# VHH binders against Translation initiation factor 2 subunit alpha (eif2a), part 30

Target 1, 261 residues: Translation initiation factor 2 subunit alpha (eif2a), of Pyrococcus abyssi (q9v0e4)
Amino acid sequence: AREYPEEGEFVVATVKRIHNYGAFLELDEYPGKEAFMHISEVASTWVRNIRDYLKEGQKVVAKVIRVDPRKGHIDLSLRRVTQQQRKAKLQEFKRAQKAENLLKLAAEKLGKDFETAWREVWVPLEEEWGEVYAAFEDAAKDGIDVLKGHVPDEWLPVLKEIIDNYVEVPTVTIDAEFEITVPKPNGVEIIKEALIRARDRANKEKDVEVKFTYLGAPRYRIDITAPDYYKAEEVLESIAEEILRVIKEAGGEATLLRKEK
Below, E stands for the ipSAE of ESMFold2; O stands for the ipSAE of OpenDDE; V2 stands for 0.75 times the mean of E and O plus 0.25 times the DockQ between their complexes.

## First folded at step 18 (VHH; framework vhh_nb_b201)

Design w5 (from e2 with S53H; at its last look DockQ between E and O 0.67; V2 from the best seeds 0.00; counts 0 for: pae E 2.2 > 2)
Fold by ESMFold2, look of step 18:
Structure w5 (fold): chain B 261 residues (1-261), chain A 124 residues (1-124)
Amino acid sequence: as target 1 above (261 residues)
Amino acid sequence: QVQLQESGGGLVQAGGSLRLSCAASGDIFSYFAMGWYRQAPGKEREFVATITHGGSTYYADSVKGRFTISRDNAKNTVYLQMNSLKPEDTAVYYCAADLSGYYWTGSPDEYDYWGQGTQVTVSS
């Protein structure tokens, strides 16, 4: 494992000591390593009082701008971190922290220390999935058996319990609009029945939810929630095919209008 | 899914005190950073206070010295003791939980779970 960060790397650091010329921080991902952030690197604007920007104990996302392993010097910058870079690193850190906390709970319930949990669960899952929380998400979505063969079997029941209670299945939502007309006295009932039938069939699928909203003749909005965009589009295509067929058989017209944003 | 429920709001005269409570469901409360936020009608949700999983506290300048955040991990509960209340403290107060367990900037985007809110009204 790496002893020092690389120049240009984005890291999570914890503010430890604040002086008028800069701040000293600990690197969360590099235990035992201390870094320095000069006041000129704290913000893009000129900084009058460093304590207006940094508080002791605060975590920050910073860019490593210099590493001197011979002297043990690491220099950091907040100024050189874009909001996009900060957001991405923060998301990564929080997902890792949640996975770690859930594993700590699992270890406690199984009567094992965290070092054992790290070696037997964390390391193998990180190696296979790249990110432990992603393995937990797959287990939540597809069942605990996806972890079988990667971690000792004794962990599976407790991990299943914790994952079922605390890990949400990731979903996406898409929307679209239909224009539907049926030029018959009972046209509105024909449209309603077609929409209800298509919705109810789609809603029988695991982790799929379809809703129709009447927007005013001839427009109807569809919202589809599904495990991923491929599945959501598949469901939309299936619904569109059914509605078009049924409405045309009834002597009407139906058109799917998609958003382009 | 973690659920948060606030209580203890109400009507109070300026200079008075209230204590808000927030009960959390689940087994991982001790790992959260817990926060209080407030929102007056027509305004953005505003940071009030945070307590980290380790007990460190952070406050908005507008409430320092008047409000105290605390937690009781055995009861899965975070508290906000509000003293010397002012009419500008009138808002719906929300409890929030941050799975990282730490203090970052105090932005609402850093919190993962939110309660439904409790109304606090401070009469002049």
Scores: ipSAE 0.514, ipTM 0.760, lowest interface PAE 2.2, mean pLDDT 89
Fold by OpenDDE, look of step 18:
Structure w5 (fold): chain B 261 residues (1-261), chain A 124 residues (1-124)
Amino acid sequence: as target 1 above (261 residues)
Amino acid sequence: QVQLQESGGGLVQAGGSLRLSCAASGDIFSYFAMGWYRQAPGKEREFVATITHGGSTYYADSVKGRFTISRDNAKNTVYLQMNSLKPEDTAVYYCAADLSGYYWTGSPDEYDYWGQGTQVTVSS
């Protein structure tokens, strides 16, 4: 851990004292470090009362705009942080803390100290994945064996238990529409069968969920939830192919409609 | 997955008190930051109070001085003592858990787990 943040870095901070001219904050990622946020850096607009924007005890994501290690001065800006940047930093921060807490729990269960856990689990996983929580997510998704060879085997059972209980598999949902027409008396049944077959095909895939919604003839909506976009798209392609095939064989027409994102 | 279960809600007269409880499942409670949110009919869910894994607390201005959040790690339970209740406090109260151990005041999306909620009604 660095003693001081770098200029341009986004940091998590807690508002401690508010004055008319600015606020003093503690950096949560840098224990013992206090930063200052001038009133001009609180918002992009003119701030009449800083207390309208900040509260004591409030957590914020701020951008480091100046660091003077000699004086111990750190200046922060809130106005220079976009919502997206805030969200990203918050997510990063939380993921790191989550991973740490899960590892602490694992260490506790194994009767090991956190230093050992750090050395044997955290460091190797971070080196390989770039982020420990990402490793945990992969283990949640693909099984604990993904961690084999990276951490001592004695950790695997306890990590598996913890990961299975507390780490969610990331998912992405995409959507598309089908126009389907079958000019036969039993056309509705044919369409239903086609959709069932498509669903069954998708259900063979691990961690994939497909939902069909009737929008009114001839339109049908499909929602696909998968671990990532690539998988979702792959499944969509597969499902579309199946639907088109079945409908065509039945003498009908089917068209996949997707909005360009 | 961690399950949260709220209890203690009910009907109370203005000026009265209630104590809400939230029991969490699992063995990682001590690492959670716990929070309370509330949602009144037709309104957005709003922050009420939070307590970190270390015991630090933060309150919404609307409840500061009236509500107290606390936790018992041995019981995997977080509490919300609500005093001097007002009709404006009427809402469904939700328990939330953050595995990071930190509290956030900006968005409900920052929490990992949510309870089903308990109804609190304060009559005039």
Scores: ipSAE 0.531, ipTM 0.825, lowest interface PAE 0.9, mean pLDDT 91
ESMFold2 (binder alone), look of step 18: mean pLDDT 80; pTM 0.820

Design w6 (from d1 with Y32F; at its last look DockQ between E and O 0.55; V2 from the best seeds 0.61)
Fold by ESMFold2, look of step 18:
Structure w6 (fold): chain B 261 residues (1-261), chain A 123 residues (1-123)
Amino acid sequence: as target 1 above (261 residues)
Amino acid sequence: QVQLQESGGGLVQAGGSLRLSCAASGDIFSYFAMGWYRQAPGKEREFVATITSGGSTYYADSVKGRFTISRDNAKNTVYLQMNSLKPEDTAVYYCAADLSGYWFGSPDEYDYWGQGTQVTVSS
């Protein structure tokens, strides 16, 4: 919605022209806006040759350090962008581009132009979810009906098709530790079989992955990947019940160790 | 779900040429940034080339001037023309695709990966 970026904002920009004193870039997220990056802002070290750092056509994440709307001047910095800030901005930018490309495909399939798709789909979803791709992920996870009431009904069948085909359900991973002992000559084999059996049972569930790691007797680490934290905790509880039962029946002891939140 | 299938690998003598192809399933190929990576035995997977949805190309220094990436959106296919092959180019070559259409220099950017095709360059 904004015509100009704000000072302090991180933007994706494309290098257009390089001179010995700096570079001119276009702001990918602000159509028609050109910005300048002085050579002193390219790196924290002294820069002898700017072309060692920038190439025409290159896309970068830069921080906006000055905006003068009266003159149309925008100044950018690379050196003031940390690795973490760059990574976060790239993730945000790429998720927005993925959502835009999926919406363009949806519009093509309905025979509508992108302006209509933006107004009827993008804007309402961005308002409600803060990020359109997040709305698509929720629809992939919980079904297209989560979008009802937010976009016109005519979009729902095509969005369902596209989301089902191209949007992956996000996952989370939790971990915990077991302490397991079986005081028998074949105790190691009993523990191994119990862990493998519990893992293999859990891995039959859709979008669930369980992994055990031996930490050194008597400690074992479990990692559970699932569609959300509630499912991950449910799986952990189920595995803990199985392990405790099997190990106790074998004459051993097992304890689930959790970190308190 | 998008599937990527590489082909065109094989055995070739040093100095020879091969063309790799990667076909993508689905109807969104024109939106992909497409890339090639390779992995030699005992080494990490390394970047070879990428072509963005807009047609911009990028190459690893080790292959510049010898390899050319291109795409045919009508066939949902990306190509890697490999000329002046060296024994050091021996590796499994993987195709990758990113739905954003952009590339910023990391393999973590790619959403989809192929199974790979073996390229062996004899001395």
Scores: ipSAE 0.642, ipTM 0.866, lowest interface PAE 1.3, mean pLDDT 89
Fold by OpenDDE, look of step 19:
Structure w6 (fold): chain B 261 residues (1-261), chain A 123 residues (1-123)
Amino acid sequence: as target 1 above (261 residues)
Amino acid sequence: QVQLQESGGGLVQAGGSLRLSCAASGDIFSYFAMGWYRQAPGKEREFVATITSGGSTYYADSVKGRFTISRDNAKNTVYLQMNSLKPEDTAVYYCAADLSGYWFGSPDEYDYWGQGTQVTVSS
């Protein structure tokens, strides 16, 4: 691990002291290093009160804008961090912490110390997956056996229990729109029934969730949550075919409208 | 999935006290950072207090000195002792949990949320 962060790097830091002119933060990824954030770097707009933006004890994602290793000075900026950058860095950090806590729980259940857990579980999984939480997600998705051969077998039962309880299978959400018209007195009911049927059928699939939203006749939004994009698209295709078929049989018209991403 | 259930809300006169409780399901409670948030009608959800897995506590300025957050890991419960209540404290109070054990200053970062409990402070 580097002693100092590099300029331009995004870091996780904890707010320690807030002053009228700026804040002092500790870098969580660089133990023992303190950084400063000037009030002008807190937001893109004029900041009257820095405490409106920062709280003591709060973790933030900041961009390193200056490093002076000779003086031990590190300057940080919040205003130079986009929401996407913040989210990405924070997610990475949180995933690591979550994995650690889950492993700690596992260790506790097995009556092992965390050092042992680190050596026997963390290191091997990190080496193979690049990220321990990713390994846990795979185990959640594909079963605990994915971890076989990477960690001692004695860990597998307890890890399975923990993963099943606390690790969510990664999901993606896609959306599309339907235009549906049924020129019958009971057309609305026909449409509703068709959508409900399609939804319920899709929702029987593991880790798939379909939601329809009425946008105003003749427009309906569909949101599909699935483990991956491939599955989501597959579900969309299936649902679309069914809806189109049912509506056509009822003497109506249905069109799937999808924006190309 | 972890479930959070708030309790202890109700109607109280200004200057009065309430104690909110949030019970979490599961056996991983000790690793959570727990937080209280509140939302008044027509307002955004706002931070009230948090307690990290390590036991560090932080408060919103508006409640500092009046509210106390605490946790009992043996009971899987986080508490919010609210003293010297004011009408402006009227809101739905939500319990939140973060499995990272840390507080990131944003409600969107929490992993789990309760359904909320109504607190009404009359003048």
Scores: ipSAE 0.717, ipTM 0.917, lowest interface PAE 0.5, mean pLDDT 93
ESMFold2 (binder alone), look of step 18: mean pLDDT 81; pTM 0.831
OpenDDE, look of step 18: ipSAE 0.701; ipTM 0.912
ESMFold2, look of step 19: ipSAE 0.542; ipTM 0.812
ESMFold2 (binder alone), look of step 19: mean pLDDT 81; pTM 0.830

## First folded at step 19 (VHH; framework vhh_nb_b201)

Design x1 (from w6 with S30R; at its last look DockQ between E and O 0.66; V2 from the best seeds 0.69)
Fold by ESMFold2, look of step 19:
Structure x1 (fold): chain B 261 residues (1-261), chain A 123 residues (1-123)
Amino acid sequence: as target 1 above (261 residues)
Amino acid sequence: QVQLQESGGGLVQAGGSLRLSCAASGDIFRYFAMGWYRQAPGKEREFVATITSGGSTYYADSVKGRFTISRDNAKNTVYLQMNSLKPEDTAVYYCAADLSGYWFGSPDEYDYWGQGTQVTVSS
C-alpha cells in the first residue's frame, strides 16, 4: 500500500554502492526505492573507513530519518537503531518472509499462482490477524478451522498440511529444582530411573518437553517447555507427584523447590 | 518437522580436503537460507559460511578462499567443500537452516540445527 516509508520507521535495506561519504541502499520492503546513509549515520563512533562497517550486498536494519517524496530522497541511519530495535524488526521481517514462503508452497500444491494466493489468503489473514504468520501459529495451535471463513475453503486442506509440517507452536519454559535423597546403596540408580520415567512419560505429550539436569546431590533442575504456562504448571505438578511417590516408596525424600514467577 | 543430517566428517591431514553434506527433510528446502557453523571443544560456536535461498554466499574471514558453500535443491542438500585444511579447523561442524531464506549475521536466527559431524585435522 505505501509507496514510501515513514520517517522514524525501521526498514530492511540492502547495501548497493559504497562511497567514502556514505552508502546507497535499496529498500527491500519498498521495491524500486533507493535510500542514502551518510557516513556519520553508520556508527555511533567516528567512522574512518566506511567499508569496515558496510559491505555491498549486505542487508541491514536501518531507521528512516528523512523522506522527501517530491525529490525521491530517503535518508537512513544505522547508528540510531538499538540492538533491541534491530532484533524486533528482524523478527517481524523474517516472520513475514516465512509466511510468504509457506504460502508459496501452498499455492504450488494447489496449482494456483502466487498472486491468487496473495489476494485470497495473505490479504484476508493480514487484515484479521495483523500478521499472516500469527494466523498460521493460531492454526498450528488450535487447528485449521480457525481460518475458516477468512480464506476460501479450498485452501484449508493444503494450508493444514503445510502448517502442521512447518509451523511450530509458540511455547513457554518454566524451571524448578528438586532436592532428592534415597539413603540406600543403589539410591542414585533409583533416582535416575524415577527421573527418566517421569521425563519420558511427559515427553509423549504434543509440544511438551521436559529436561532434568543434575546440579550435584541432592539437587536436580527441571525445565519444562509447553504451549502455555497453565500446561507447563500442570506437567510440573504431575511430575512432582510421581517423583515424590516413587522416592517415598523407595524410602527416600523429595522436595520440589518452586521459584517465584 | 524439519530434520538436518550432516555427513562427510572425519580425520584428514593438514593441507587436505573434505566435503561436508547436510540433508534436510521435507519439501521446503529451496526456501531455506543454509549455514555452516563449527564448535571446537571449550569454545563458542562460530560462523563458517551461509548460502541464501537466492544463492548469495557469505564466509567467515578465516575460511574465505579455502571453503566453498553450495546447494542442490533437487537433493535437499547443502555442501561445504573444505580445502587447504588447517589444525585450527578441527571442530564439530553443524548445519543450520532458516525458513526466511535470508541471512543477517546472527546465529540465533536459525530455525533448525543438525546434530553435527566431527572434523579433525592432524598437524
Scores: ipSAE 0.658, ipTM 0.872, lowest interface PAE 1.2, mean pLDDT 89
Fold by OpenDDE, look of step 19:
Structure x1 (fold): chain B 261 residues (1-261), chain A 123 residues (1-123)
Amino acid sequence: as target 1 above (261 residues)
Amino acid sequence: QVQLQESGGGLVQAGGSLRLSCAASGDIFRYFAMGWYRQAPGKEREFVATITSGGSTYYADSVKGRFTISRDNAKNTVYLQMNSLKPEDTAVYYCAADLSGYWFGSPDEYDYWGQGTQVTVSS
């Protein structure tokens, strides 16, 4: 690990002291390093009160704008961090912390110290997956056996339990719309039943969730949550076919409306 | 999945006290950063207090000196002692948990949320 961050780097920092002219922060990824954030770097607009933007103890994602290793000075900016950049960096950091805590729990359950857990589980998984939490996600998705051969077998049962309880399978959500009309006195009921049937069928699949939303006749929104885009699209196709078939058989019309992304 | 359940809310007169509790399911509670947020009708959800996994506490300016957040890891419970309550404290109070153990100053960063408990302070 580098002693100092580089200019332009996004870092996670903890606000330690707030003054009228700026704030002092500790870099979480660079132990022992303190940084300064001038009030002019807190926001893109005029900052009247820095405490409206920063709280002591708060973790922030900041951009490194100056580093003087000779003096030990590090300057940070909050205003130069986009929401996307913040989100990305924060997620990276949080995933690491979550993984660590999950591993700590595992270690405790096995009666092992964290150093042992680090050596036997963290390091091997990081080497293979690049990120430990990613390994946990794969285990959540594909089963604990994905970790076989990478960690000692004695860890697998406890990791499985923990992963199953606390690691969510990554999901994606796609959306589409249907236009549905059934020119019958009980047309609304027919539509409702068709949608419910389709939803319930899809929801039986592992890690798939389908939600229909009424937008006003004749429009209905479908939201599909699945492990990946491929699965989501597959589910959408299947549901669409079923809905179209059922509606057509009932003497109605159904059209899938989807924006090309 | 971890579930959070708030309790202890109710009607209280101005100047009174309430103690909220939030019980978490599972066996990983000690690693959570726990937070309290509140939402009044027509207003955005706002930060009230947080306690990290390490036990550090932080408060919104509006509740400093009046509210105290604490946790009992043995009971998987976080508490919010609310003293000197004011009508402006009226809101639904939500419990939140972050498995990272840290506070990032945003409600969107929490992993789990409770359903909330109503606190009403009459003038």
Scores: ipSAE 0.746, ipTM 0.934, lowest interface PAE 0.5, mean pLDDT 93
ESMFold2 (binder alone), look of step 19: mean pLDDT 81; pTM 0.832

Design x2 (at its last look DockQ between E and O 0.80; V2 from the best seeds 0.76)
Fold by OpenDDE, look of step 20:
Structure x2 (fold): chain B 261 residues (1-261), chain A 124 residues (1-124)
Amino acid sequence: as target 1 above (261 residues)
Amino acid sequence: QVQLQESGGGLVQAGGSLRLSCAASGDIFSYFAMGWYRQAPGKEREFVATITSGGSTYYADSVKGRFTISRDNAKNTVYLQMNSLKPEDTAVYYCAADLSGYWFEGSPDEYDYWGQGTQVTVSS
């Protein structure tokens, strides 16, 4: 880790002291470093009272606008951070903290100190994946063996346990609608059976979840959860083909409806 | 997956007190930031209180001075002591957990786990 942040970097900071002319903050990602935020950098509009915008103990995402390593001075800005930038930085920060906490738990279980965990697990995974939590997600998705060769083998069992319990496999959900009609006395049953069969078939696939919802005849909603959009779309296509075929054979009509997003 | 279970809700008269509990499963509780949210009928879910893994507490303005959030890591439980209850406090109260151990205002979607909620009703 760098000793000082770079100008232009977004950082997570904690408000420690508030004055009429600005606030002093601690950088959560740079232990021991204190930064200053001038009142003019708190908001894009005129700030009459800085306490209307900041509270002691508050966590903020700020932009580094000046760094003087010789003096140890770091200047931050809140007004120069967009909502999108804030969201992105928070997500990154939280993922890092989650990974750290999971690793701390692993270290505790193995009776190792965190320094050892950092050296043996964190650094190698970060070097390979760019982000430790991403490595954990891959391990959750593809199995713990993806970490083999990157960390000492003694870590793998405990990491597997922790990852399986606390790391979720990334998923996406897509939705669509079917219009289905079967002009037979037992048409409703035919439709029901077709949907159930299609659902059950799809749900046999790993990390795929399909649900049907009745919206009122002739409309049915399908929700598909899968590891990625490609898989979700593939599943939808497969299900659609099956439903259309089965319904047609039964003397009915089926149409897939998708909304443009 | 971590399970959160709320308890302690019920009917209470205005000015009365309730203590909510949220028990978390698993062995990683000490690393969680824990939060309470509430949702009244026809209203959006709103922040009530949170306690970080480090023990820092934050409260909504509407409950400051009346509610107290605390945690017992040995019991994997977070509490919400609610005093001086008002009819406007009537809602379903939800427990939430953030594995990062941190809390940021305005980011309810970042919690990793949610409970099913417990009903709190304050009569006039």
Scores: ipSAE 0.786, ipTM 0.933, lowest interface PAE 0.5, mean pLDDT 93
Fold by ESMFold2, look of step 20:
Formats: sequence, structure tokens, C-alpha cells
Structure x2 (fold): chain B 261 residues (1-261), chain A 124 residues (1-124)
Amino acid sequence: as target 1 above (261 residues)
Amino acid sequence: QVQLQESGGGLVQAGGSLRLSCAASGDIFSYFAMGWYRQAPGKEREFVATITSGGSTYYADSVKGRFTISRDNAKNTVYLQMNSLKPEDTAVYYCAADLSGYWFEGSPDEYDYWGQGTQVTVSS
């Protein structure tokens, strides 16, 4: 918990007061700290009316461009934040807030105040995983025992309950396309049945979700969600082998069109 | 494991009112940011309103002044009071919950939990 942000840091801030020359913001991550954003830093284009871009109460991701701890002055910029930087910071911020809320619930259930939860759980997990929510995700995936030795044992049962109820196992999604034709009067029905059977078989696997989308003859899209890319590719390969076999046996043609790099 | 269930939808005359409710299961409701979204046939799902865990409210421009979002943490329920309804308000309304407790304008945020939706139809 630093008292001041660093120059170059991306922060979440709340607009408090708007003037024609700039806006004052409260730093959500640094309680009690106020910052200023000059109108020239609001957008990369000419800003005639600052209220077209900022509203009181609005939360923004801004870049810290100057910090003067002697005077308590902090300057922020919106225009120096790319869309990708904003997205990444918001995800980081929200994951931290989710972890904090889950830890608050755990503390309530165990009869501990949050300061104790912070010291005994948050700090050790942040040190070891870099991000507390990542530790919760590992526990959701691989079991609560991954936290043993990092937090006092008394926390483990309540954390297991909360993580099992509220933390999703991280997943990845890949996609690909098939071109499928069956030159028969009932060709469309043959294709539908083959796709449905392959999807349903694959969806029996733990933590795997397969979906087909009709793109217009002869094209079909497959989306595979799985715990990691290795598993997702394994499932795709298995489905492709089945589809190719079944369609060829029916007198048709099937081709997998991979979208890779 | 959190389940969201919308209710209160139905058919209403233009200019009328409806009150939507969304009940959440579990013991973490007070930490959620709760939102309402809607989807009309052939259109993408669009933001309607949100209320943060701290009680701050935000509205789409198309519903400002007509709709009011509120929450009752003791009942694990969020509400959407819809007044002065117009035919263009016709849609399936979904409630959504974000465990972070926050909402950001224009964010591509994915909500953690979604309800199944309730139909609202506004007849001319």
C-alpha cells in the first residue's frame, strides 16, 4: 500500500469536480489522494467543452504523469492511455476487487476482522502469486491444498467453500471452421447429425464446451472452450478426425480450415 | 452457483409502468454491482442501468429520467422501475451481477452472473 502513485502508473480515478480548464479526481486506489487532469490531457483531439468528455462521478483509467509529494500534487492524463492499457488496468482492478470481496466474506464467516485477513491471507498470497485472485483461481483449479503453507490452516476450509462457490476455473477458447458437403438429397440432415453427435460426445468431457455455428453452406464454425490451449487443441483434433471419418463414410467431403496466425 | 431470477415482465400499454425484480441466491449480494440489460429481436444486447455495491447508479441515455434502478440488500434483490414506457422499450430484460462491485462506462466488462431474462412488451 504506497502513499503516492508512481509516475507512469495507470490508476482508477473518480471525477469529483469539473472546471473549464480541467478536472479534479479522487484516486480510488490511494484513499485521500486527489489529482488534477488538465483539459489538454482529456483527449488527443481538440476539447472545446470538457463536459462532453467527463461527468462528475465517472470512473476512468488514467496515467499518472507527475507526482510532487512535497506539495501533494498529482497530475493525470486520459489521452496517454491506450484502449489496451485501459482494458488491462480495468481487468486488474476488478480482479483485485473480487478477491478483496471474497476475502471479506471469508473473514466474516471465520469471525475475523479484515485487517487480520489482509495480513494473514492477502499479503502472503500477493507475495507468492503476484495477484491474490490468481491464487484463488489456482485453488479452484487444483484444490485448496495449493494454499497450504502460505496462509494459516484455519483459513483453508472457509476459503475452499468460498472459492468453490464463487471462483470460476480459468479457461481458453479457440475457434476453427469446417467446410462440409454431402452431395445427397438428405445431405443437410447427415451433416447436422454428425455435428451434433461430435459436439455431444466432446461435451461429456470435464471442463470442455464445444459449440457449432452454421455460417452458410458449406461453412460451419466450431468454438472450443477448455482449461488450457493444449486440451483445446486436443479436443479440436479429436472432433476433426471424427467429422472427417463420418462425412467421408457418407460420401461427402470435409475440410478443417484452421485460423492460425 | 449464484442464480439470478428476473420477474415482473409482461404486456403494458405505451405510457404505462412496470417494475422488474431480480432475486439473487447466495450470501454475497451486497458486494455485487447489479445491472439491467435488454435485447430486442435482431439487435445486440444493450446496457440499461446499473447500481454499484456502494449505491451509485448509472443509466443509458435512452432511459434516463424514465427508469430507476434500486437495490434491497436485505432481500438480495435489485429492481428496475420503468415509467413512461415506449414501444422501443420492448425487449427481453436481463439482470446481471459483477462481483467486483464496480461499473465502468463503455467497458467491455463481462458480468460474472446473468439471469434468464423476462419479456417486456409495450403495445402502441
Scores: ipSAE 0.708, ipTM 0.885, lowest interface PAE 0.8, mean pLDDT 89
ESMFold2, look of step 19: ipSAE 0.694; ipTM 0.881
ESMFold2 (binder alone), look of step 19: mean pLDDT 80; pTM 0.816
OpenDDE, look of step 19: ipSAE 0.778; ipTM 0.931
ESMFold2 (binder alone), look of step 20: mean pLDDT 80; pTM 0.818

